# Designs tried in a protein design chat: VH-VL binders against f9vpa4r286to426. Part 10

Target 1, 141 residues: f9vpa4r286to426
Amino acid sequence: VIEEIKNAERVIVIGAGTSYHAGLYFSIELNRLGINSLPVIASEYYNVRSKKGDLVFAISQSGETIDVLQGIRMMRNSGAKIISLTNVIESAIARESDYKIYMRAGPEIGVAATKTFTTQLASILFILSVLKKENLKKMEK

## First folded at step 2 (VH-VL)

Design o19 (framework fv_ontamalimab)
Fold by ESMFold2-Fast, scan of step 2:
Structure o19 (fold): chain C 141 residues (1-141), chain A 123 residues (1-123), chain B 112 residues (1-112)
Amino acid sequence: as target 1 above (141 residues)
Amino acid sequence: QVQLVQSGAEVKKPGASVKVSCKASGYTFTSYGINWVRQAPGQGLEWMGWISAYNGNTNYAQKVQGRVTMTADTSTSTAYMDLRSLRSDDTAVYYCARDLRFLEWSPYGMDVWGQGTTVTVSS
Amino acid sequence: DIVMTQTPLSLSVTPGQPASISCKSSQSLLHSDGKTYLYWYLQKPGQPPQLLIYEVSNRFSGVPDRFSGSGSGTDFTLKISRVEAEDVGIYYCMQSIQLPYTFGQGTKVEIK
């Protein structure tokens, strides 16, 4: 999955509500690593034009968010590859994705955090940590 | 501002190799690809190949496949084109050019070009 | 490979008169994303190419409004409404819908 992110022409990060905010953070950090990334609020998916070479990173805890599902279908039909980050095995979004990442229980934190937020953030931080290490290893060659 | 600065002119004998550099400034080097385009005296433009500054992926034109290597040094924001087994018909001005292929964010294709490096191959 | 064909190969224009250059591609440059990947470049004597028009009809920053691009599918036109001395050079169309990127053979524009 890391290889797909590194090799993408552009990474479109789509989500709704709390998932969009997690995706926005991910997109900002990808741009800081030199990976072109576009954060998309799921309800506005119809404004996005995708093509072969694009990678869609879809975040949905339930795997059933209709705007996310419609967005990935539209973008897949345009030639994009789909990675999903969900919590539900065999959910609609997961089933229609080329690559699947399932969220795990995050660390326990204070009363200000939700389970959805902590598991999404933990998964994103892990992916970013691997990308940073891969980028450093590549630069040494 | 965004700028690409290339190395100076080279004169080589047939069979030698040449390495042309292209130093980028004013943008995030690892976010864009670099194209190499050459132009023989009095001739049109010929695409040589492309390199991704992030992952090092390359795509070379068939005519030079096997003789060309493109590299990118992210620590110095510099792209290189190494052309081997030089022939007289490799005599050309070689340009590097930034590739902004991203649909919503950059519709420009090759927008910023280096000043060119003249490579002369003569016996 | 997509073949790009320009006509005419050269033209000589009286200052202030219009000029038109045609570019034809061997296959459609319209992508499934709805964009057409056709560009126009000008190479002035002794200089690298400079971008004039991107995606058929959009003027690049700093390009005078006397330059306009039009067309669709496989047939494209660059027009200069009033040719000035500074417009002398070789004009190239280019496609970037697929690798390898390919250029037309160029059209030389001179003042008569």
Scores: ipSAE 0.000, ipTM 0.481, lowest interface PAE 18.9, mean pLDDT 81

Design o2 (framework fv_ontamalimab)
Fold by ESMFold2-Fast, scan of step 2:
Structure o2 (fold): chain C 141 residues (1-141), chain A 123 residues (1-123), chain B 112 residues (1-112)
Amino acid sequence: as target 1 above (141 residues)
Amino acid sequence: QVQLVQSGAEVKKPGASVKVSCKASGYTFTSYGINWVRQAPGQGLEWMGWISAYNGNTNYAQKVQGRVTMTADTSTSTAYMDLRSLRSDDTAVYYCARDAYYGRGSYWGMDVWGQGTTVTVSS
Amino acid sequence: DIVMTQTPLSLSVTPGQPASISCKSSQSLLHSDGKTYLYWYLQKPGQPPQLLIYEVSNRFSGVPDRFSGSGSGTDFTLKISRVEAEDVGIYYCMQSIQLPYTFGQGTKVEIK
């Protein structure tokens, strides 16, 4: 997954609602690492022109968000590779992705939106930490 | 009132290119996509590709990939299909068809069709 | 690509009698959103195709109720309860769940 992100010509981060906000943070941090990234609100997927060399990072808690699914299908058919970040194993979005990352959802009762954002952000922070370590090591060698 | 009107018949030699137009009226052009579908004489329907009138995004069928360009001119509400390096097996009636609910987070499908443009490739 | 297979390829029907056309897809057309992206079109002689049925069983505006669609997953059927002269033409099923959109090979319906 990390190597795919590092080698992409552009990383398109697509999501809806709170997933979009987690994706926006991810996209900003990727650009700070020198990785060209575009955040996309899922409902506006048709505004994006994608091609070979693009990597789509799709965030959907349920793995069933229709706008996200339609977006990744359109972009995949234009030549992009797809990475998904979902909570549901073998959901539609996960099944149609080249690479799959599953969020960790422990037992809980509470505000669903707060839990969802936290688990998405934890996954994103982990990915960013690996990318930052790789960049630092590359500079030293 | 909702209509797609296509340009007239074309006769081309092998190796030439053809540009078919599809003029939309009676609806907001930029709210829908346009599909291009062809039908060779006595044959079935073959999807060639699609374009968003909103942003110009395209997706082309593999068989014509590299030879086709689809464009949309929002100022005239007209979609175009430009097919290059014509071969005799490109002889067909070419249809444009509106993608229902395109770009609105709904389903995709074709509801309104143009009358068709006959393209004959002969030497 | 999803392959769409229609049977039969031709039907000759006495006016007022029923007709049935089958369409089978190589993959499920059921989307995780709960919708099945299967459509039926009629192409009358000398005309472009016209939409009859969308999402398996919904009649398009102006389509007579003698037309009905049914099915799920990979197996679909279009039925005409009483065929009329105006129903002559070639019927196509189509899927839009995956690009490229693909059509069945067509079923020609003629009056005896």
Scores: ipSAE 0.000, ipTM 0.507, lowest interface PAE 16.2, mean pLDDT 81

Design o20 (framework fv_ontamalimab)
Fold by ESMFold2-Fast, scan of step 2:
Structure o20 (fold): chain C 141 residues (1-141), chain A 123 residues (1-123), chain B 112 residues (1-112)
Amino acid sequence: as target 1 above (141 residues)
Amino acid sequence: QVQLVQSGAEVKKPGASVKVSCKASGYTFTSYGINWVRQAPGQGLEWMGWISAYNGNTNYAQKVQGRVTMTADTSTSTAYMDLRSLRSDDTAVYYCARSPIVGATTYYYMDVWGQGTTVTVSS
Amino acid sequence: DIVMTQTPLSLSVTPGQPASISCKSSQSLLHSDGKTYLYWYLQKPGQPPQLLIYEVSNRFSGVPDRFSGSGSGTDFTLKISRVEAEDVGIYYCMQSIQLPYTFGQGTKVEIK
């Protein structure tokens, strides 16, 4: 996953609601690391033209968000690779992704948008920590 | 420039069929759906159906179900509407209009429209 | 089918005066994604419809500030703060939350 992110010409981060805000943070941090990234609110996916070399990072807690699903289908059809970050194993979004990352979350029964955001951020922070460590190793060599 | 250009006017006898074309230019054809909307003389707008240029999926209004076929040719960026068993009450201006796809059965606004194709059905 | 009902069906307006058109849907147009799939279109004589407002209250690119949309759930309003000659035509509300997509019957706006 890390190598895909590092080798992408552009990382498009797509999400809706709370997932979009987590994705926005991720895009800002990727750009700070020198990785070209564009955050996209899922309902506006059609405004983005994707191509070979693009990597789509799709965030959806349920893995069933229709706007996100339609966005990744369009972008995959244009040649982009898809990474999904979801909480549901073999959800529609996960099934249609080239790479899958599953969030570790508490009981699903709890209606906690703030807890969902925290879980998404934890996953993003871990990815960012690995990317930062690899950048430091390159500087040393 | 983003535009949809439709084929010319048609005059048909009852029982005939008509095939209207809608050629897209200036955008990625496969990123949008194409809606077909008709308007009988002096009447309001009636949605007939849509086709996804992305995957070819279609949905037709019940009133024309069984008589209509919508297709899209991605190699020429052209959508088609084929309406069969024509009746006098099919006399209308037929428009194609593009929409962003936002869900399985939910499309966003229709922002670019063709100029319209007049279809007249009379004996 | 979702039924879209517009009132009035016709109105004549003195230039510079306001106009208001109502649109009621037979069921809520609010999607679980938080968006309301309600649009307003204007059809000028001899032309195809043109988009004015999307998602209840958002003006489409190039649409003058004198046009505004409001409402929620099943009750929506299009307002023109100062009607101009170029605003003449038939106004339609439309929903795309549920198939088949449906239009209101239209409201004809004329200048006195």
Scores: ipSAE 0.000, ipTM 0.517, lowest interface PAE 14.9, mean pLDDT 82

Design o21 (framework fv_ontamalimab)
Fold by ESMFold2-Fast, scan of step 2:
Structure o21 (fold): chain C 141 residues (1-141), chain A 123 residues (1-123), chain B 112 residues (1-112)
Amino acid sequence: as target 1 above (141 residues)
Amino acid sequence: QVQLVQSGAEVKKPGASVKVSCKASGYTFTSYGINWVRQAPGQGLEWMGWISAYNGNTNYAQKVQGRVTMTADTSTSTAYMDLRSLRSDDTAVYYCAREKYDILTGYWGMDVWGQGTTVTVSS
Amino acid sequence: DIVMTQTPLSLSVTPGQPASISCKSSQSLLHSDGKTYLYWYLQKPGQPPQLLIYEVSNRFSGVPDRFSGSGSGTDFTLKISRVEAEDVGIYYCMQSIQLPYTFGQGTKVEIK
């Protein structure tokens, strides 16, 4: 999954409500790492033109958010690869994704978080941490 | 191939400290956490705490809080548990056990365990 | 702390007969991430615990088909369809949904 993010021509981050705000943060940080990224509010997915080479990172706590599901279907039909960050195993969004990441609020973040946004943010921060570490390793060679 | 190898048995007097090591091999050390679990003679399993080999974050069980320090040395792929102010009821076999904390690979709980280190506290 | 309660605490089984161990938690082990953080371990005499079942019902690599886990929420069961001599030991359920991680008291399984 990290390799897919690094190799994408563009990472489209799609979400609704608080998931959109988590996605917006992720997109901004990806651009700071030199990875072209576009945040998309799920209800406006129809305004996005996706193509082969694009990677869609879909954030949905329930994995059943209708606008997110419709967005990934449209973008997948246009040739994009789909990664989902969801809370529910084998939800509709997870099932229709090429790669699946399930949110985790475990001991590594201290006390378990009950707020969905905090869990999404923790997951995003972890992914960013791995990407930053990989960049440092490559520069040291 | 994947294994955790612990240091040898220790005999300590009350009030002393003990430092148990857990050397990891066969996997990327920094991609996992290490749990410490102890078992007093004839008793069940008791969780003592956890450390992330990735960032060094720790969490300790309340009953050992203030007496325990867990560390991880990424250059040697070795985790340590330092327990101070030893009491007779600290007599136990101490195990280290790795835990997957990587969001991308899933969760299997504590899947690989060290062989155990017997710590005897006696006067 | 979440309390894990196992029944029975001791079980004597004739080889080839089935065995069943119950584990009850004082609160739900279902996390908001959709996973149930319940595990089953076997500790053979003189050995460290070994993972048998993770997330309620998933058999760990190399674990024989005769072992199965089931349950949801606060009530879980480990079943051995046909007990073999090598299955002797103490079985523990464990939760990792909340710190501190806690284990059941253990169930000692003996032959005969």
Scores: ipSAE 0.000, ipTM 0.514, lowest interface PAE 12.6, mean pLDDT 81

Design o22 (framework fv_ontamalimab)
Fold by ESMFold2-Fast, scan of step 2:
Structure o22 (fold): chain C 141 residues (1-141), chain A 122 residues (1-122), chain B 112 residues (1-112)
Amino acid sequence: as target 1 above (141 residues)
Amino acid sequence: QVQLVQSGAEVKKPGASVKVSCKASGYTFTSYGINWVRQAPGQGLEWMGWISAYNGNTNYAQKVQGRVTMTADTSTSTAYMDLRSLRSDDTAVYYCARDHGYSYGLRYMDVWGQGTTVTVSS
Amino acid sequence: DIVMTQTPLSLSVTPGQPASISCKSSQSLLHSDGKTYLYWYLQKPGQPPQLLIYEVSNRFSGVPDRFSGSGSGTDFTLKISRVEAEDVGIYYCMQSIQLPYTFGQGTKVEIK
């Protein structure tokens, strides 16, 4: 997963609602690490021109968000590789992804939005911590 | 012409395994998924699972989890469903069916294979 | 799993008369994107299922206009305005809003 992110020509981060905001944060941090990244609101997926060499990082708690799924399909058809960050192992988005990352969120107990955003952000922070460690190794050379 | 063509009927003994093939033609195989759906004699339709032809990612129904393996060979545009430890209640017609892809808001099976009859008997 | 319940389980129709099949889901099939993930399939004797209606009310290509779908949330109807001999078979509703995809138990349509 990390090597795919590091070696992408561009990382397109797609999500809806609170997932988009988690993705926006991720995209900003990727750019700070020198990784070309574009955040995309899922409902605007049709405005994105993707190609071979692009990597799509799709965020959807349910793994069933239709605009995210449509965006993934369109960008795969243009040659992009797909990584998904979801909470559901039997979801449509996970099935259509080249790489899968699961948030490890438990069952919702009436505070779904808060819990979803927190687990998405925790997952993103972990990925960023690994990427920053890789960058530190390069700088030592 | 978009078409899915399945392998022929199989008769197996309890405890054996069966491998059903589904050969795709007339479309870009790696752009779609393949569902497997079975139908026992006189019974309704039961979803067994799905495979992505692009990356080989799978999702299996709980009832067959641990006994089924779905694969896709992109060089021959062929999907496979391997079912192990066969029991008499696995006797069914097994269908492969293509996911409808890339159209806005569409999530359904539009093209189906002709079906493969699998009979499990002593 | 979402449970899909069809009524009636069988019906016999005089040629040219209408037929109506109900499908009820245990959970809403309406997604936040405004779409409802409900589909109708027909399985003719000795054939694989064929898609008739997608997303509640849209006829699939080649499907005659005598077929219509309607409904919302958890309650859906497939209507055939004038049943013909070629319409004999078993009709299934299906949901794809979540995995596993699930089907109704089927409705057998026969000619009297």
Scores: ipSAE 0.000, ipTM 0.494, lowest interface PAE 17.3, mean pLDDT 81

Design o23 (framework fv_ontamalimab)
Fold by ESMFold2-Fast, scan of step 2:
Structure o23 (fold): chain C 141 residues (1-141), chain A 123 residues (1-123), chain B 112 residues (1-112)
Amino acid sequence: as target 1 above (141 residues)
Amino acid sequence: QVQLVQSGAEVKKPGASVKVSCKASGYTFTSYGINWVRQAPGQGLEWMGWISAYNGNTNYAQKVQGRVTMTADTSTSTAYMDLRSLRSDDTAVYYCARAGYDFWSGRYGMDVWGQGTTVTVSS
Amino acid sequence: DIVMTQTPLSLSVTPGQPASISCKSSQSLLHSDGKTYLYWYLQKPGQPPQLLIYEVSNRFSGVPDRFSGSGSGTDFTLKISRVEAEDVGIYYCMQSIQLPYTFGQGTKVEIK
């Protein structure tokens, strides 16, 4: 998954409500790492022009958020690859994604977790930590 | 590498309008907001408002509400501040400044500043 | 509006001596996210402001370690351990927890 994120021409981060807020944070941090990223409110998916070379990072706790699901379908049809971050194994969004990340599988997520935003943010921070570690290796050449 | 470059000094008469530009480079323009801050001669810093380069949302200081319009052109990575109905007390150096934003408030601090644009309202 | 009050308004410092600037806010700058939205800026003569400290105590990139920020709630301090000639200018605190964003009135630091 990390290689897909690093190799994408653009990472479109799509989510609704609290998931959008987590996605906005992720998108900003990706841009700071030199990875071109666009955050998208799921309900406005139809305003996004996606293409081959794009990677969509879809955040949905339930994996059933209708606007997120419709958004990824539209973007996949235009050639984008899809990564999902969900809490439910085999949810509709997870099933239709090329790559799947499950929130509950992250380190220390079992400790007091429970709040959706905290769980999403923990997963995003873990992904960012791996990307930052990869960047350090490249800079050290 | 990250830079904000502003347009040149302006001299205007009372009642005129001024449009200051702020060209961004060295970062992803749509991932940050742009704040506008002014400084009257010999005085402190006054926040004028901000704009999100991502979605164009704005928030203006009450003192200039109704006279100011902030815009962002993503194709040129340029933010603009248009101030109308100029008064002598609008004489100031106007700065644009980049800030990270959160979804709710745009509360992150300003980290990179333009060089400033002197606007003089006289006669 | 949140009012930011700085003391002193002016400081004359001998090179190598420490300097301390206080900033008081009319309301707490601590957000429910656990962060305190207090910043320190330096404006050197003829230049735009430059960020020194963000979120109370974090030095911005390139800022010398002789600068340090501290405080909580409504009371904040910027310290310069050894003032150098290039530190001359006007120092401002700023809050971004509530709109409109507001600055202190500024503290002028000059060398004796």
Scores: ipSAE 0.000, ipTM 0.491, lowest interface PAE 16.8, mean pLDDT 81

Design o24 (framework fv_ontamalimab)
Fold by ESMFold2-Fast, scan of step 2:
Structure o24 (fold): chain C 141 residues (1-141), chain A 124 residues (1-124), chain B 112 residues (1-112)
Amino acid sequence: as target 1 above (141 residues)
Amino acid sequence: QVQLVQSGAEVKKPGASVKVSCKASGYTFTSYGINWVRQAPGQGLEWMGWISAYNGNTNYAQKVQGRVTMTADTSTSTAYMDLRSLRSDDTAVYYCARDRVYDYVWGSYGMDVWGQGTTVTVSS
Amino acid sequence: DIVMTQTPLSLSVTPGQPASISCKSSQSLLHSDGKTYLYWYLQKPGQPPQLLIYEVSNRFSGVPDRFSGSGSGTDFTLKISRVEAEDVGIYYCMQSIQLPYTFGQGTKVEIK
């Protein structure tokens, strides 16, 4: 996953509601690391022009959010690769993604929407920490 | 390759304004801040200010505060420094320079890539 | 403002001999995050400055291993183990722990 993010020409981060806000944070931080990123509110997916070389990072708690699903389908048809961050195994979004990250660390405790934002942010922060360390190591060499 | 290309030399009279451009290529423009550093003839380096290409936030050195405006145009990946009410002691080579690294905490880790410089001469 | 003071202001070095430049800051450059925000730059005649060393002792990409940085707190040193003709120029230390960023006055290195 890390390798896909590092090698993408552009990372499109798509989500709805609280998932969009987690994705917005992720996109901002990716840009700060030198990775071209575009945050997309899922309901506006039809305004996005994607192409081969793009990587879509789709965030959906249920994995069934219709605008996110429609967005990834459109972008995949344009040649983009899809990574999903979801809470539900075998959900529609997870099934249609090239790479899947599930928001389940240890025992499942049942997560409300506000707590889902927190666990999504935790996953994002971990990814960013790995990317940041690799970026600094490259600059040193 | 990562590159910053600046506009050409300027000759100005005292009281005039100058706008220097700095066009970035080879990296994601919005991920790094741009610093402006000047060097008067035969003198050392003087930091003038910084702009975030991400959100447009700026921080200016006290000596030029009120006379300088830094901007960034993300559509053309170009940063600008506009210096007004020019004095003879503003005669210098002006450099733009990219922050080395961006991270979660606001700030920079020094400057790594520098433009070629723009000579600004203020003379009556 | 943090004041950066370099010594000496000029050095004439025989090719292949070592050179050493000192940089002293008016206050500690050590941040509470454990990092020390000190950098060394080289400005060759007619060129923009180029980064040599970041965070006291880390060589920037492409910088030869004959360059080394050391120090802590307020006292820093740049060493060139064997000075070559291509090393001629003005060397500057810089701090970025506090705005405004400030540079030393520069040390001119020339070949005898």
Scores: ipSAE 0.000, ipTM 0.486, lowest interface PAE 18.9, mean pLDDT 81

Design o25 (framework fv_ontamalimab)
Fold by ESMFold2-Fast, scan of step 2:
Structure o25 (fold): chain C 141 residues (1-141), chain A 123 residues (1-123), chain B 112 residues (1-112)
Amino acid sequence: as target 1 above (141 residues)
Amino acid sequence: QVQLVQSGAEVKKPGASVKVSCKASGYTFTSYGINWVRQAPGQGLEWMGWISAYNGNTNYAQKVQGRVTMTADTSTSTAYMDLRSLRSDDTAVYYCARGYRGYDWTYYGMDVWGQGTTVTVSS
Amino acid sequence: DIVMTQTPLSLSVTPGQPASISCKSSQSLLHSDGKTYLYWYLQKPGQPPQLLIYEVSNRFSGVPDRFSGSGSGTDFTLKISRVEAEDVGIYYCMQSIQLPYTFGQGTKVEIK
């Protein structure tokens, strides 16, 4: 997963609601590491032009967010590779992704998912920590 | 494509039962709940209840409590609404609608709807 | 049960003119999580309802930008900046903060 992120020409980070905000944070931090990244609110996926060399990082706790699913399908058809960060094993988004990362928060039905957002952000922070360590290693050598 | 496809129209006599199906496709069925909403001819929308496809938990509207049973078959991604002791005022179009995502901050309410099943109760 | 009251119940609009629909709830739809559980649906003749706006002001996927939602607490508004022929139908507000979920009576929008 890390190698795909490091080698991408551009990392498109797509999500809805709170997942979009987690993705926005991730995208900003990727740009700070010198990785070209574009955050995309899922409902506006149709405004994104993607191509071979692009990597899509799709964030959806349920793995079933319709706009995220439609977005990754459109971008995959344009040649992009798809990484998903989801909670649900074998969800539609996970099944249609080239690489899958699972958060382990469990589905929640009802009110706001503050716990699941925290788990999602923790996953992003872990990925960033690995990328930062790899960046330092390359600078030293 | 995310779709909910319902069974066909039913004509029933008072006192009979009707079982409407709602076949889900294009998403992970167990990640959502299914709402049932009905609409009598020329009237507004009336919520009947919902079922969690995740754990089978149900909540029914008071007006139909005791006459309705909602079930979900996860092996076929199909939800069912069984309404018993039919009366003339149960004549309506019955819709299933996906809702209760609850896994992140975006709550669509009911974002994908079936095409509707007309149930006519007459002598 | 939370009661949802819409006004007007019917309105006729000249094509290209704006339209505004009000929705009032009998109690606040603001949850302690900071979200307001109000939705707007459009039911076109012979079709199931379709989601237009979720959580007060967010346009659902594919919904034209001429639709906008606003409001807070118990008072909400749906606006159509320029009504088009395909916008005819019945508009419903809905709350999902507590069971049972409840809808407004509906507002019929038609072209003059």
Scores: ipSAE 0.000, ipTM 0.488, lowest interface PAE 18.4, mean pLDDT 81

Design o26 (framework fv_ontamalimab)
Fold by ESMFold2-Fast, scan of step 2:
Structure o26 (fold): chain C 141 residues (1-141), chain A 122 residues (1-122), chain B 112 residues (1-112)
Amino acid sequence: as target 1 above (141 residues)
Amino acid sequence: QVQLVQSGAEVKKPGASVKVSCKASGYTFTSYGINWVRQAPGQGLEWMGWISAYNGNTNYAQKVQGRVTMTADTSTSTAYMDLRSLRSDDTAVYYCARTPYSSGWFRGMDVWGQGTTVTVSS
Amino acid sequence: DIVMTQTPLSLSVTPGQPASISCKSSQSLLHSDGKTYLYWYLQKPGQPPQLLIYEVSNRFSGVPDRFSGSGSGTDFTLKISRVEAEDVGIYYCMQSIQLPYTFGQGTKVEIK
């Protein structure tokens, strides 16, 4: 997943409500790491033109958020790869993703499912911690 | 247009508390952080802390830690700084300033309020 | 805390003359993302600070092209190619690579 994020031409982060805000934070941190990223509120997905080389990072607690699902379908149809961050195994969004991250995955993510934003933020912070370690090693060489 | 409008000047006695407000308009309040910066008479700028309007997370400068509380009310797009146990060296102009932490590249401040003068009489 | 040191602390210039302000940080402001988190602000008399330059060399919207920033690592410079009357005030550099954010002492620019 990390390799996919690092090698994407652009990372589109899509979500709705609190998931959008978690995604907005993620997108900003990706840009600070030199990874081109665009945060997208799910209801405005139709304004985004995606292409092969793009990676979509879709955040949805239920995995059933209709605007997120519509967005990933449109972007996948344009050639983008899809990573989902969800809490429900085999949800619609998870089923239609190339890579799947489940928020209840274990101690390294280690968050309460009952607090959607906290759960999503913890997952994002874990991903960012791995990306930052990789970038530090690259700069030292 | 993007604006931050602060509450009016305050005169307090040592030991009192002051609560300064910062009302945001012209942008999505919850997509930015609010920094508080003060300036004592004739002195430079001193960072006091910041709050995320998105999740309420705060970080305070060591010199005011334990005496300051920063809050944000998303229903009114207003940030607050409450400083307790006031001392004469808290006399300053207090500024709020927006940080585009959640929608921009830098953690710097781009839009500032007009300032609130707080005088702690000796 | 990162300490920011400005030189000179005061500068008196004739209108149309150039001005140069130095800012030095006690630690590198280069982040692992490849960006350098150094900013320049101008505070005009009786006004709040206004952003001039972000990330070393980028002019903020509406800032005249006579302002330019340069530098890397720990050493930074703000230049005004031709100082105008509206440029009087106190100039501050700031770092935001780590909390707490810290400012330089300020450089007062006056017209002769």
Scores: ipSAE 0.000, ipTM 0.482, lowest interface PAE 19.0, mean pLDDT 81

